# VH-VL binders against Non-structural maintenance of chromosomes element 1 (nse1): the designs that were tried, part 18

Target 1, 232 residues: Non-structural maintenance of chromosomes element 1 (nse1), of Schizosaccharomyces pombe (q53ek2)
Amino acid sequence: MEKERQDGLSDKHKFILQYIMCRTAGVDNEQVRELVQEQYGETATVEDVINELNNSLHNFDFKIKRVQDQLDGRLTLHFQNLSGDPVSQMATPYPPVQIELMRKIIEWIMKCDDYQYSLTTLQIQKLSRKEMGLAPSVIESHLHTFERDGWLRQREGIWTFTNHALAELDAYLHNEYESNLYECNACREIVIAGYVCDCGYCLHVYCCKHLAHVNCINCNTPWANATVIGRW
Key: E = the ipSAE of ESMFold2; O = the ipSAE of OpenDDE; V2 = 0.75 times the mean of E and O plus 0.25 times the DockQ between their complexes.

## First folded at step 4 (VH-VL)

Design r25 (from c08 with heavy chain S31D N32D Y61D; framework fv_ciduvectamig_arm2; at its last look DockQ between E and O 0.60; V2 from the best seeds 0.00; counts 0 for: pae E 5.6 > 2)
Fold by OpenDDE, look of step 5:
Structure r25 (fold): chain C 232 residues (1-232), chain A 126 residues (1-126), chain B 110 residues (1-110)
Amino acid sequence: as target 1 above (232 residues)
Amino acid sequence: QVQLQQSGPRLVRPSQTLSLTCAISGDSVSDDSVAWSWIRQSPSRGLEWLGRTYYRSKWYDDYAVSVKSRITVNPDTSRNQFTLQLNSVTPEDTALYYCARDQGIAAAGLYYFDYWGQGTLVTVSS
Amino acid sequence: QSALTQPASVSGSPGQSITISCTGTSSDVGGYNFVSWYQQHPDKAPKVLLYEVSNRPSGVSSRFSGSKSGNTASLTISGLQAEDQADYHCSSYTTSSTYVFGGGTKLTVL
């Protein structure tokens, strides 16, 4: 690998960092892998480069975080600002009303009944109208903005967090909604798509498939009997 | 580059507490993509994982069953280090102790030790 | 938790291929693909050779490869060289969120 400059990063590392930073919704791990290999050769790994980047970034309260998709295990890399409240940081691009709406949506998702961790468009519209006096058309516009910017994803009118949102909001969610969240016993990340066994053992959908097979690893109860977390 | 520097007493009396410190450079003890482990090595037992501490929006600790009742692994964010405390030691606890970074990048499914301290031989003797 | 089972020693001549086995249970080697291998020279800390059964970190020779079948993981060293003389350790993550190591294998290059 190229020698680090005095600032602790080589030009190639800076290039890779910039590549990741420019993709605010996250970047596919495979794309970064290709870039790393292009820059450093086939023997170079994403892990090594990311580790070196993070070694420099930690002094500035930044981090590149890897996120695994809870369903299919796809890996993405996310540049994170660790300073301050991530929701408050959204105030830069969003008007106050949108920030408030985002906070409400987060709350509604996290406090959803029946382990759904998701909301329908109609639910969001109803709640927003009731609590914020927002018209449905305005809500729809804001939702599209949130989707565009990589905070929320929508499938068939059902809204939930993106992997980027989960990465950015991780600390916030733990701080504000600790009693409302599940953590994966395998990877310790928040579960919005997964299973929780009656014994309390919890896994992401992907983690379950990859690690636990058919039965709960804690009590040997079939996952088929477990409670489903999320709508997926 | 990540470096781990170990320190602590090399001689401990039976029934006392073994205490070691691992100072981290080039990384943070609060890095949410890794974990910080203690491993010991002896001719009789080989390598033995003892425990780890790591930060994932909150602090977690995992310990080996064999030492769970006696072990504490603590992070020190102010000094960017983590420590090992092993209580009520016996001659069986005589070993070469390593601190190590665990590449517990959960998202990537990576569970291995990529950086190691220099090792500290700790002898338990009266 | 019981240590993984490795042969105490293996030997080979330069240029040969040798294989070191690591046998565990369904709660470790058989449960996850989180098997790692380490090389340890005298008076040195272990160095990772493989992670997740068969992946090589940067800087590790392609002569080192890994596989797993059932509860047994294997490290293969091809084109054996004098510098390969060392102790080799397998490790596995467990279903109890812990790590377990093998007993270690001493490789002698004849």
Scores: ipSAE 0.248, ipTM 0.734, lowest interface PAE 2.7, mean pLDDT 90
Fold by ESMFold2-Fast, scan of step 4:
Structure r25 (fold): chain C 232 residues (1-232), chain A 126 residues (1-126), chain B 110 residues (1-110)
Amino acid sequence: as target 1 above (232 residues)
Amino acid sequence: QVQLQQSGPRLVRPSQTLSLTCAISGDSVSDDSVAWSWIRQSPSRGLEWLGRTYYRSKWYDDYAVSVKSRITVNPDTSRNQFTLQLNSVTPEDTALYYCARDQGIAAAGLYYFDYWGQGTLVTVSS
Amino acid sequence: QSALTQPASVSGSPGQSITISCTGTSSDVGGYNFVSWYQQHPDKAPKVLLYEVSNRPSGVSSRFSGSKSGNTASLTISGLQAEDQADYHCSSYTTSSTYVFGGGTKLTVL
């Protein structure tokens, strides 16, 4: 009663918060939209509800983060605890060796010197054997666990971060790999799929297509001439 | 409930620095899903966006071209506030100044101002 | 001097509908769906009515609706009421990662 008076949150807001909070790999924005419309009516918006939730969550160092896929613009919502080391926290259920492998995979992806920000299955197998002495079957098992738990995604044997992982690791990646990462000049997200103009202006694929399609807004050079980031 | 409370001098002489503070309650100035903007309003120019500061993993700022050489928007995490400093003011800087929470810093952003301060009328005259 | 063009004034009678236009370029209104509308009563700060062309925040009446065609966004107020008498401002995000505003429209409820 006292907390409800302090927060100002309705029972319907609390239900939506619990729905998002219990789904550690994130919740599709469209699913939350259905819940919001079910609770508040067809004209209610996810954005309004999330803003109201975040206004209350700031008191406790928590937030709901909206994460947009860099290729297709699909939105997911993630409950985030702003305290602590995100790599250790997300890997808490894993054995120490598996946590170390995750840290190594993050390093190998970030220190990719070809703008790809991804690794082939073969590259991961070779690096894991060389740097950690892991057996191929152990590496394969850990990769499937990382994919299942929503930390890595793969397409045709090419591995990179999920939207969830990028959201969870954002501060960690800026702190540890600042010189190895690109940031979108429009949205300030880490870019793993995008373009960087010779002038240094960088956009992820969605921002380039959605906000500044034809030419660089900083120097007016065609994006067709820019360096491509990512394999996707 | 988010509230923005403005303070600062209401009279500034030409060539001096205009300085205003916006104190935030109900949110954190380092909330990485929002930005914090300054907007002014005058009869001759209407509403005019000046600039913003925002936190992702580090601090960023963006400024309108017309004021970029004279403006700084600074966050203060210890006092949960942000400030506007506008240098070398002229009578044309006389306006009602608002601070506002800005939803437009990400590709998932919606690019609107959802909470506004009460406004501060600043007169630039000798 | 405003980047976006709005009519200086519009009027209507209670119960009727009125529409306010906001015209920009392909680098703002025409290029994105990031148009917002604000209502401002005398001696008050602006209050958001619509964002992303047509979305309403919680607490904003369904009488307020928005649309966009080409370089022109429109705010429509249906079932006009006396308290709707106010100034209305449009805003848009731009290719330069900035915001622009319209000149404002004074609504008179007759």
Scores: ipSAE 0.405, ipTM 0.745, lowest interface PAE 3.1, mean pLDDT 85
Fold by ESMFold2, look of step 5:
Structure r25 (fold): chain C 232 residues (1-232), chain A 126 residues (1-126), chain B 110 residues (1-110)
Amino acid sequence: as target 1 above (232 residues)
Amino acid sequence: QVQLQQSGPRLVRPSQTLSLTCAISGDSVSDDSVAWSWIRQSPSRGLEWLGRTYYRSKWYDDYAVSVKSRITVNPDTSRNQFTLQLNSVTPEDTALYYCARDQGIAAAGLYYFDYWGQGTLVTVSS
Amino acid sequence: QSALTQPASVSGSPGQSITISCTGTSSDVGGYNFVSWYQQHPDKAPKVLLYEVSNRPSGVSSRFSGSKSGNTASLTISGLQAEDQADYHCSSYTTSSTYVFGGGTKLTVL
């Protein structure tokens, strides 16, 4: 590339970085690829530009992480802060009660029964009343804010982490909830949508499809008989 | 851009430990989107993958069955490098050794080697 | 010998097409689409030509193409040129989280 030998960040690199940073819920890898080609030419690769950005960002404890969706495998790029307490950093614009609620929702999702890694609105309301004394209308307001800001997502009233939240919380979840989490044996990322075989081998939904196997490669048991992780 | 620079001895005696180093520039050994592999090449066996180390919230290793009992691949984050240690070498371990960046365990796993070191020819003889 | 079987040598004239085979098992070439091909000139490190059977990295000529059927992957080089004279290696990821390579193929351009 024509910019590989420049010691500082070029205006084009800063433009790409700003584009990614402004999209806190993550940005589609193919959209960034198109932007890179627009700025640097059709032979430019997103990998090269992101690598150069990450070399500069590392000095400030930041990184751009590529995240694969656990269901459909679409790649998104996420700006990460590698320093500090990720829950406090997620909640920097929030009042203390919302920060406490976020910590509790993380706990409730991670300790949820039946491998669900998700909660209904009703479950959140009941747990919040019991453990925090919060009224249902207050909870609805806070959940709306968490959804707007890209920390939680819901489908038909069932709430779980976004890909952005999983990327930001990765170290925190490993440190605080090691006994409650599953990791994909293919890509080593946390599983909240996937399968776990009786033998313990675990895959994301997409990783199972991508490997094109009907049976678990560790014990040859059909994946159709595996325990489902998550609600999807 | 990424560059891999190898160093280490060219001659090792049978039963000794072979130690090679691969210094990384343009990337971090703790980059959690890639892995770091050692591959060797001999006239009789061609290319042979030996093992890798990689970081995903913690460090993982994978090793080829043929060398699993003798091999260690270690990262060194402070020097931004990784090493190969192969114990109890024999003349069968004579080869041209390469380090390489490995795409095979990233979230979008592609399972190929995109950057290679220059190679280190190691002879095992008495 | 090696885990994947390649012909020891192939030859062709400029402008022709040649195909190099790479045969493995259901635990590697047959089990996954994680087959890659490398070109190696004398005294140089290997350079990736294809990954995931048929994908070309940026900068690799469209003259290089790949396919797979069952346990056999193939590299096809069309429009042979003098600089294509090199060794060619196939590789596959395995169900044991390892890589295997073929024995290599020497391509001579006549």
Scores: ipSAE 0.162, ipTM 0.656, lowest interface PAE 5.6, mean pLDDT 86
ESMFold2 (binder alone), look of step 5: mean pLDDT 92; pTM 0.943

Design r26 (from c08 with heavy chain S57T Y61N, light chain F34Y; framework fv_ciduvectamig_arm2)
Fold by ESMFold2-Fast, scan of step 4:
Structure r26 (fold): chain C 232 residues (1-232), chain A 126 residues (1-126), chain B 110 residues (1-110)
Amino acid sequence: as target 1 above (232 residues)
Amino acid sequence: QVQLQQSGPRLVRPSQTLSLTCAISGDSVSSNSVAWSWIRQSPSRGLEWLGRTYYRTKWYNDYAVSVKSRITVNPDTSRNQFTLQLNSVTPEDTALYYCARDQGIAAAGLYYFDYWGQGTLVTVSS
Amino acid sequence: QSALTQPASVSGSPGQSITISCTGTSSDVGGYNYVSWYQQHPDKAPKVLLYEVSNRPSGVSSRFSGSKSGNTASLTISGLQAEDQADYHCSSYTTSSTYVFGGGTKLTVL
């Protein structure tokens, strides 16, 4: 791999950085792999390039984070700003009421009953009307914007965080919602789709599938008896 | 790129504490995408991973079951280093000790050691 | 005893290919694609050759390749060169969030 220049990063490194930065919803690891191989040759790896970029970016409180999808294990890369309040930064283009709605949705997802870490469209509409007095059409417009901008994802009316939002909010969620968080025992990332055994051992859906064990490694209780985290 | 420099006493008596330091340059001990591991090597046991420390939103440690009751791996962010402390040593702890950067805590799940210190031979003798 | 099983030694002549096996269980080699291989010359620290079974770090020759079938991972070195004479170690991440190593294989290039 081309090493950093004396003035910082190589032109090839800067090109890859710009490619990732311009895709605020994240970029497929496989797309970046193709780009890395095109720039540096067949033996070059995404991991080496990202580690070299992060070495430089660390000095400015930025990083590129790899995120593994909790259901299917697909890898995506996300540019992060580690400075300041992440909610304010992600919502910088939004009016104050829309920023407040984003803060409320994050809270409602994190404090959701029954380990669901998700909200139905109806729940969001009811809570937004009750707590903020917003009209249904205004709520719908804001949800569309959050989905378009890559902060929330929706499947069949069920809303939760995107991988990009999880990357960007990681420190914020730990600081504000530590008591509401589960962490995967295999990869130590936040769990919003997974299983928690009665003994407390917790895995993402993908991590559990990848381990291929029918019983919990810690207490030998069948995973069929575990509490399901999330809706998918 | 990244360099790891080891220091510490090379002769330890049985029942005492073995203490080694690994100084990091070219990376931060608190970098979110890596962990920092201690690995030892002996003719009788081969390579043996002992434990690691890493920072996400707080510090975590993982330890091998064989040493878990005796081992502490601690970061020092002000000096950009991490240490191994192994209590109640026996002659079986005689080994070449390495520190290493551990890619095994990123979401990508890479789980390998990409940079290693020079190694420190520690003899436990009575 | 080592957690992962490797042959103690292998040998070959320049230009030939050799393969080194690394056998574990479903809780390590068989459970994940987190197998890595390290080359160690005398009086030197190990150097990574492969990670995630078959991925090469920048600067590692394409003569080094990796594969896995069930509980056994393999390192293949093609076009053997004198400089390949070294010890080779496999490692795997485990379901217990730890690492295990093989016993090491001494490669002699005749």
Scores: ipSAE 0.099, ipTM 0.639, lowest interface PAE 6.2, mean pLDDT 85

Design r28 (from c08 with light chain G31S N33D T95L S97D; framework fv_ciduvectamig_arm2)
Fold by ESMFold2-Fast, scan of step 4:
Structure r28 (fold): chain C 232 residues (1-232), chain A 126 residues (1-126), chain B 110 residues (1-110)
Amino acid sequence: as target 1 above (232 residues)
Amino acid sequence: QVQLQQSGPRLVRPSQTLSLTCAISGDSVSSNSVAWSWIRQSPSRGLEWLGRTYYRSKWYYDYAVSVKSRITVNPDTSRNQFTLQLNSVTPEDTALYYCARDQGIAAAGLYYFDYWGQGTLVTVSS
Amino acid sequence: QSALTQPASVSGSPGQSITISCTGTSSDVGSYDFVSWYQQHPDKAPKVLLYEVSNRPSGVSSRFSGSKSGNTASLTISGLQAEDQADYHCSSYTLSDTYVFGGGTKLTVL
């Protein structure tokens, strides 16, 4: 049954699966679209191929997740292992102190003031020294590694989760930080870059732009007056 | 490859509860890239979306305002199926009922039904 | 009762082109490019033909094309064939985060 479905995957499906699996920080939907069209013809779609792959993969606690960037809507595909503790898995090659730092950074991002869901380099340095007693050079080295490995992104000294980290941590964040989370009313994904109206209706930056919402659909208040979530 | 198979009573009396089941093969009811919808069809109202359920770290439920007070859509992961329960039915609920896979979660703008069940004609009559 | 307006029927001959309109409001068809079209043969479930106004799923003939202007979406079937005889339904996502459908159009191939 289960084995028959896995054994039934074509060489073309396996090629696309391997392409995605080898790119641990995610792969552009457009790059996969080109491969799908090359293998299956011009009318083939990424969504159909990914759904077919996921039908086989879910039996083994694996999936490919499609993530939409919250600012620009760029689509990326991420291979996920659903087994075990996500934080430990994402940080498996790291020393224990570095894994603990990752857990702390996740906590600090999720619990930050003013809806920012981000930290400055200075904030990370000060919090890491205060709460973990880490030397500045050690903190700097670990941050560089987290950025290199695709877990955190940095823009002008402002750090937050990558799309890959959000995909990997999704269940963990809901389990541990439910009361600190906003969800997009349009797509039901976690919001770390978006707007929340006083009525509670919440959208990603891209979702707000893409859906052409000028005013909140719930209370008709302009989005210009909404609370900004995130920093970008 | 994806197949939706419907089952349930085809005759329901007024004031009773209409209950239908949609069994899924080739996908998981807890797949977090899709939703699972109920849609009905009648000569007087045409096609009418009733509601959906989907899994995104927890279960979510969306219902059409016209039926919201009477409807429940329930997933069952152990049997890989989802059900429609519509309470206090009237003759106006007589319709052909379909379950469907719903691509309408991503803001990337899909919002369509790609696989449909075979349909179940439910008659509400004394 | 349907929320979107379609002609009740259209007809054409093999090899010709026909167009079916679907008219809504600024809060559905006019707000988003989330219009889909479904083909329904007698005693069969609907089958998706187009989504997002003009995108075709794998396996749908290029003879089916879609467009939208303001509050009206259109399905065009070129090179009409006998098997195209069916009912055609349009659907749109709405500002209220729901789906609405048209009344359906019966296509007769003469």
Scores: ipSAE 0.005, ipTM 0.558, lowest interface PAE 10.9, mean pLDDT 86

Design r29 (from c08 with heavy chain S33Y A107F L110R; framework fv_ciduvectamig_arm2)
Fold by ESMFold2-Fast, scan of step 4:
Structure r29 (fold): chain C 232 residues (1-232), chain A 126 residues (1-126), chain B 110 residues (1-110)
Amino acid sequence: as target 1 above (232 residues)
Amino acid sequence: QVQLQQSGPRLVRPSQTLSLTCAISGDSVSSNYVAWSWIRQSPSRGLEWLGRTYYRSKWYYDYAVSVKSRITVNPDTSRNQFTLQLNSVTPEDTALYYCARDQGIAFAGRYYFDYWGQGTLVTVSS
Amino acid sequence: QSALTQPASVSGSPGQSITISCTGTSSDVGGYNFVSWYQQHPDKAPKVLLYEVSNRPSGVSSRFSGSKSGNTASLTISGLQAEDQADYHCSSYTTSSTYVFGGGTKLTVL
């Protein structure tokens, strides 16, 4: 039988909430699934528990966000503060110059040429020195901190947003960089790793794989001819 | 928990505009990871999804091709409700209309309707 | 006609198992694992029974199970009971960011 909750959050719900909140870079959906089944039994789902948590949390401008990795579709859960300026909140432990560097890096990634939504270490060093007068060692230290804290990821000297950063910055990016954004036609989320057809139809790498179509469903042009978004 | 309360029955003349309201309790119309849908049911056509609205950082709207030129789904954050507006109605728009919460709109979309309103009978006749 | 094909009716006796099919295309049922099933009793709104092909919401009996092969999804009800008599509807998300429904199946418990 379906049961309506009238009494607010249970101790079991608070345990799941604390588990998610303590993992600032996000938590794997599968790990939360195991905890939910341990606390509520085999028939309980992550989705039901997260929906119940979010119904309580929204009154305080907090939310648990689900993020799907744009390459492999892996799900992670992220605790989010919805109030105030997202960049300042992300950078709360940072000094003002480091917060300003984060704002600049976000701008440079978003306004990147050729659909790349990424920067090389050399590009960040050059731009930070030119626009902010920062020393190379200071820039290196700040980049290390951004990577350590889960805001940027780097592979072979190429920097872009983590899934955690995309969750936290979602509203900010839409408000400030709407004209620079691609959105997936399948899931309506921001694309930094995907394909855009000449007709404008756009999909994440994972969404394109999940649809299993060789050609664009909107114009029937082969996806092999589409423009690649991002570097991965 | 979540409840959806719909406006009462409607009698509408052909060519007029149909307007229905769905009031939400236990969730927010601007909740980031759910959508709010209108679905109708008639004996001849069965269940038909009509459209949805959802808030990410801005409002989005998706509509069924069959009604796209005549339909608007509007959220109202101040009253925590959303409305269906269907223009130029015909007798074929006679149906039971439901609002529903749609789990299928975000990063981890699961694409199903978990809570439904009680339904509103709409009759289009002269 | 409905976008997804379901049999108009199915019948069974208490304790029996029955299966209801839902057939679409590669742009809906075949394209995603986003098939849901709804149970509707007379004069009631539909109630979700299964989502994502085979997942049950809290409170739904394990007698209800789902599967999918290619463009066809199936709902199976085991240990059929009198209260299972209802209409059953399938739905799928589409590549066009819309939803489609089947025509519905009336289950009669003899």
Scores: ipSAE 0.006, ipTM 0.559, lowest interface PAE 10.3, mean pLDDT 85

Design r30 (from c08 with heavy chain N32D A106F A108E, light chain S97D; framework fv_ciduvectamig_arm2)
Fold by ESMFold2-Fast, scan of step 4:
Structure r30 (fold): chain C 232 residues (1-232), chain A 126 residues (1-126), chain B 110 residues (1-110)
Amino acid sequence: as target 1 above (232 residues)
Amino acid sequence: QVQLQQSGPRLVRPSQTLSLTCAISGDSVSSDSVAWSWIRQSPSRGLEWLGRTYYRSKWYYDYAVSVKSRITVNPDTSRNQFTLQLNSVTPEDTALYYCARDQGIFAEGLYYFDYWGQGTLVTVSS
Amino acid sequence: QSALTQPASVSGSPGQSITISCTGTSSDVGGYNFVSWYQQHPDKAPKVLLYEVSNRPSGVSSRFSGSKSGNTASLTISGLQAEDQADYHCSSYTTSDTYVFGGGTKLTVL
């Protein structure tokens, strides 16, 4: 009777896994699709390969999460460590003060008024000085490190979470900030860029465009009248 | 490879509860990239989607309006399975029942069933 | 009645092409590109052939192709083979966040 190990990862699976793991800010689904096609042939899908990888990774509290950009729908793949505190895991190379600053920035983004889920550089500087007593140069240095390491993105002085940060922080944000969260009714992911109808029905910007409905499907109110979530 | 194995009683009396289990191998019931659905098939109604469960950061449940008052779909992470419970059954619930993996991630443009269980014929009589 | 309309049957000979239509409304087939097609042999579970109107899963022959115009999606099988004799089902996601299916089409290969 043969009881050989049949249910293992191939060298091709390991190559795809290493490619994703080495890109801490995430990797484009399109790039992975090209690699999967190259390794397994033109009929192979990213979805099948990722599912096979996740079956193995689950035993070690790891997974690969697919994240869709909330504005343009671009898909990225992110290697996650599911064990421990996500903020500490993200901030492993950082000194304690910098970790505390990251926790504060997460709080300030989540509790932001007027559905903005973003902060200006000036707002971060003022809040960090007021609540933590940090020098402006120290704050600036830490912000550049967070951007470089892929945790925050900045566009014209406006800071918010990257897709990678949203993937890593997903469980943490639900646990700590559930009352501050909007979830997309179409894909069930956290919304930091989207629309919320007066009835409470909520969609990412991309999900709203992809759905292509002029009016809210729940209450039939025009999306033009919805509250904008995020600043983009 | 993903495999779905169904089990449960094949004969249920009217007014009782229909209960089926779908055991998953090759994937996790808490995988955040998929949902887990129940679909039935009868000669008179064809294929009919009943409901699904899925985990993102908490459990979600979606049910077809025709069965919403009677249906429960429950995940069991410890045994890597999910169950269908359909209360107050009538002869109209006689059907071949399938569990299926649901790629219903709207944002990815999916919404199809890529792996199906073997099917369980449930007869509601006597 | 099934929510999506399919012909009850279609037939063809080996080597020919056949097309199966699937007609819905603006709230399902016409509202989204989330149409999928399934092949079902007797006493077997359905097997996915196409998703998102025209995308093929790994292992599905390029002889199967899909398209959509307005409220009607179509499955085309080219180079028809004896093994294609089966029931074919269309499905679509809806604006009510549910799934609907067609009545099924029995393909006979003569």
Scores: ipSAE 0.220, ipTM 0.680, lowest interface PAE 5.0, mean pLDDT 86

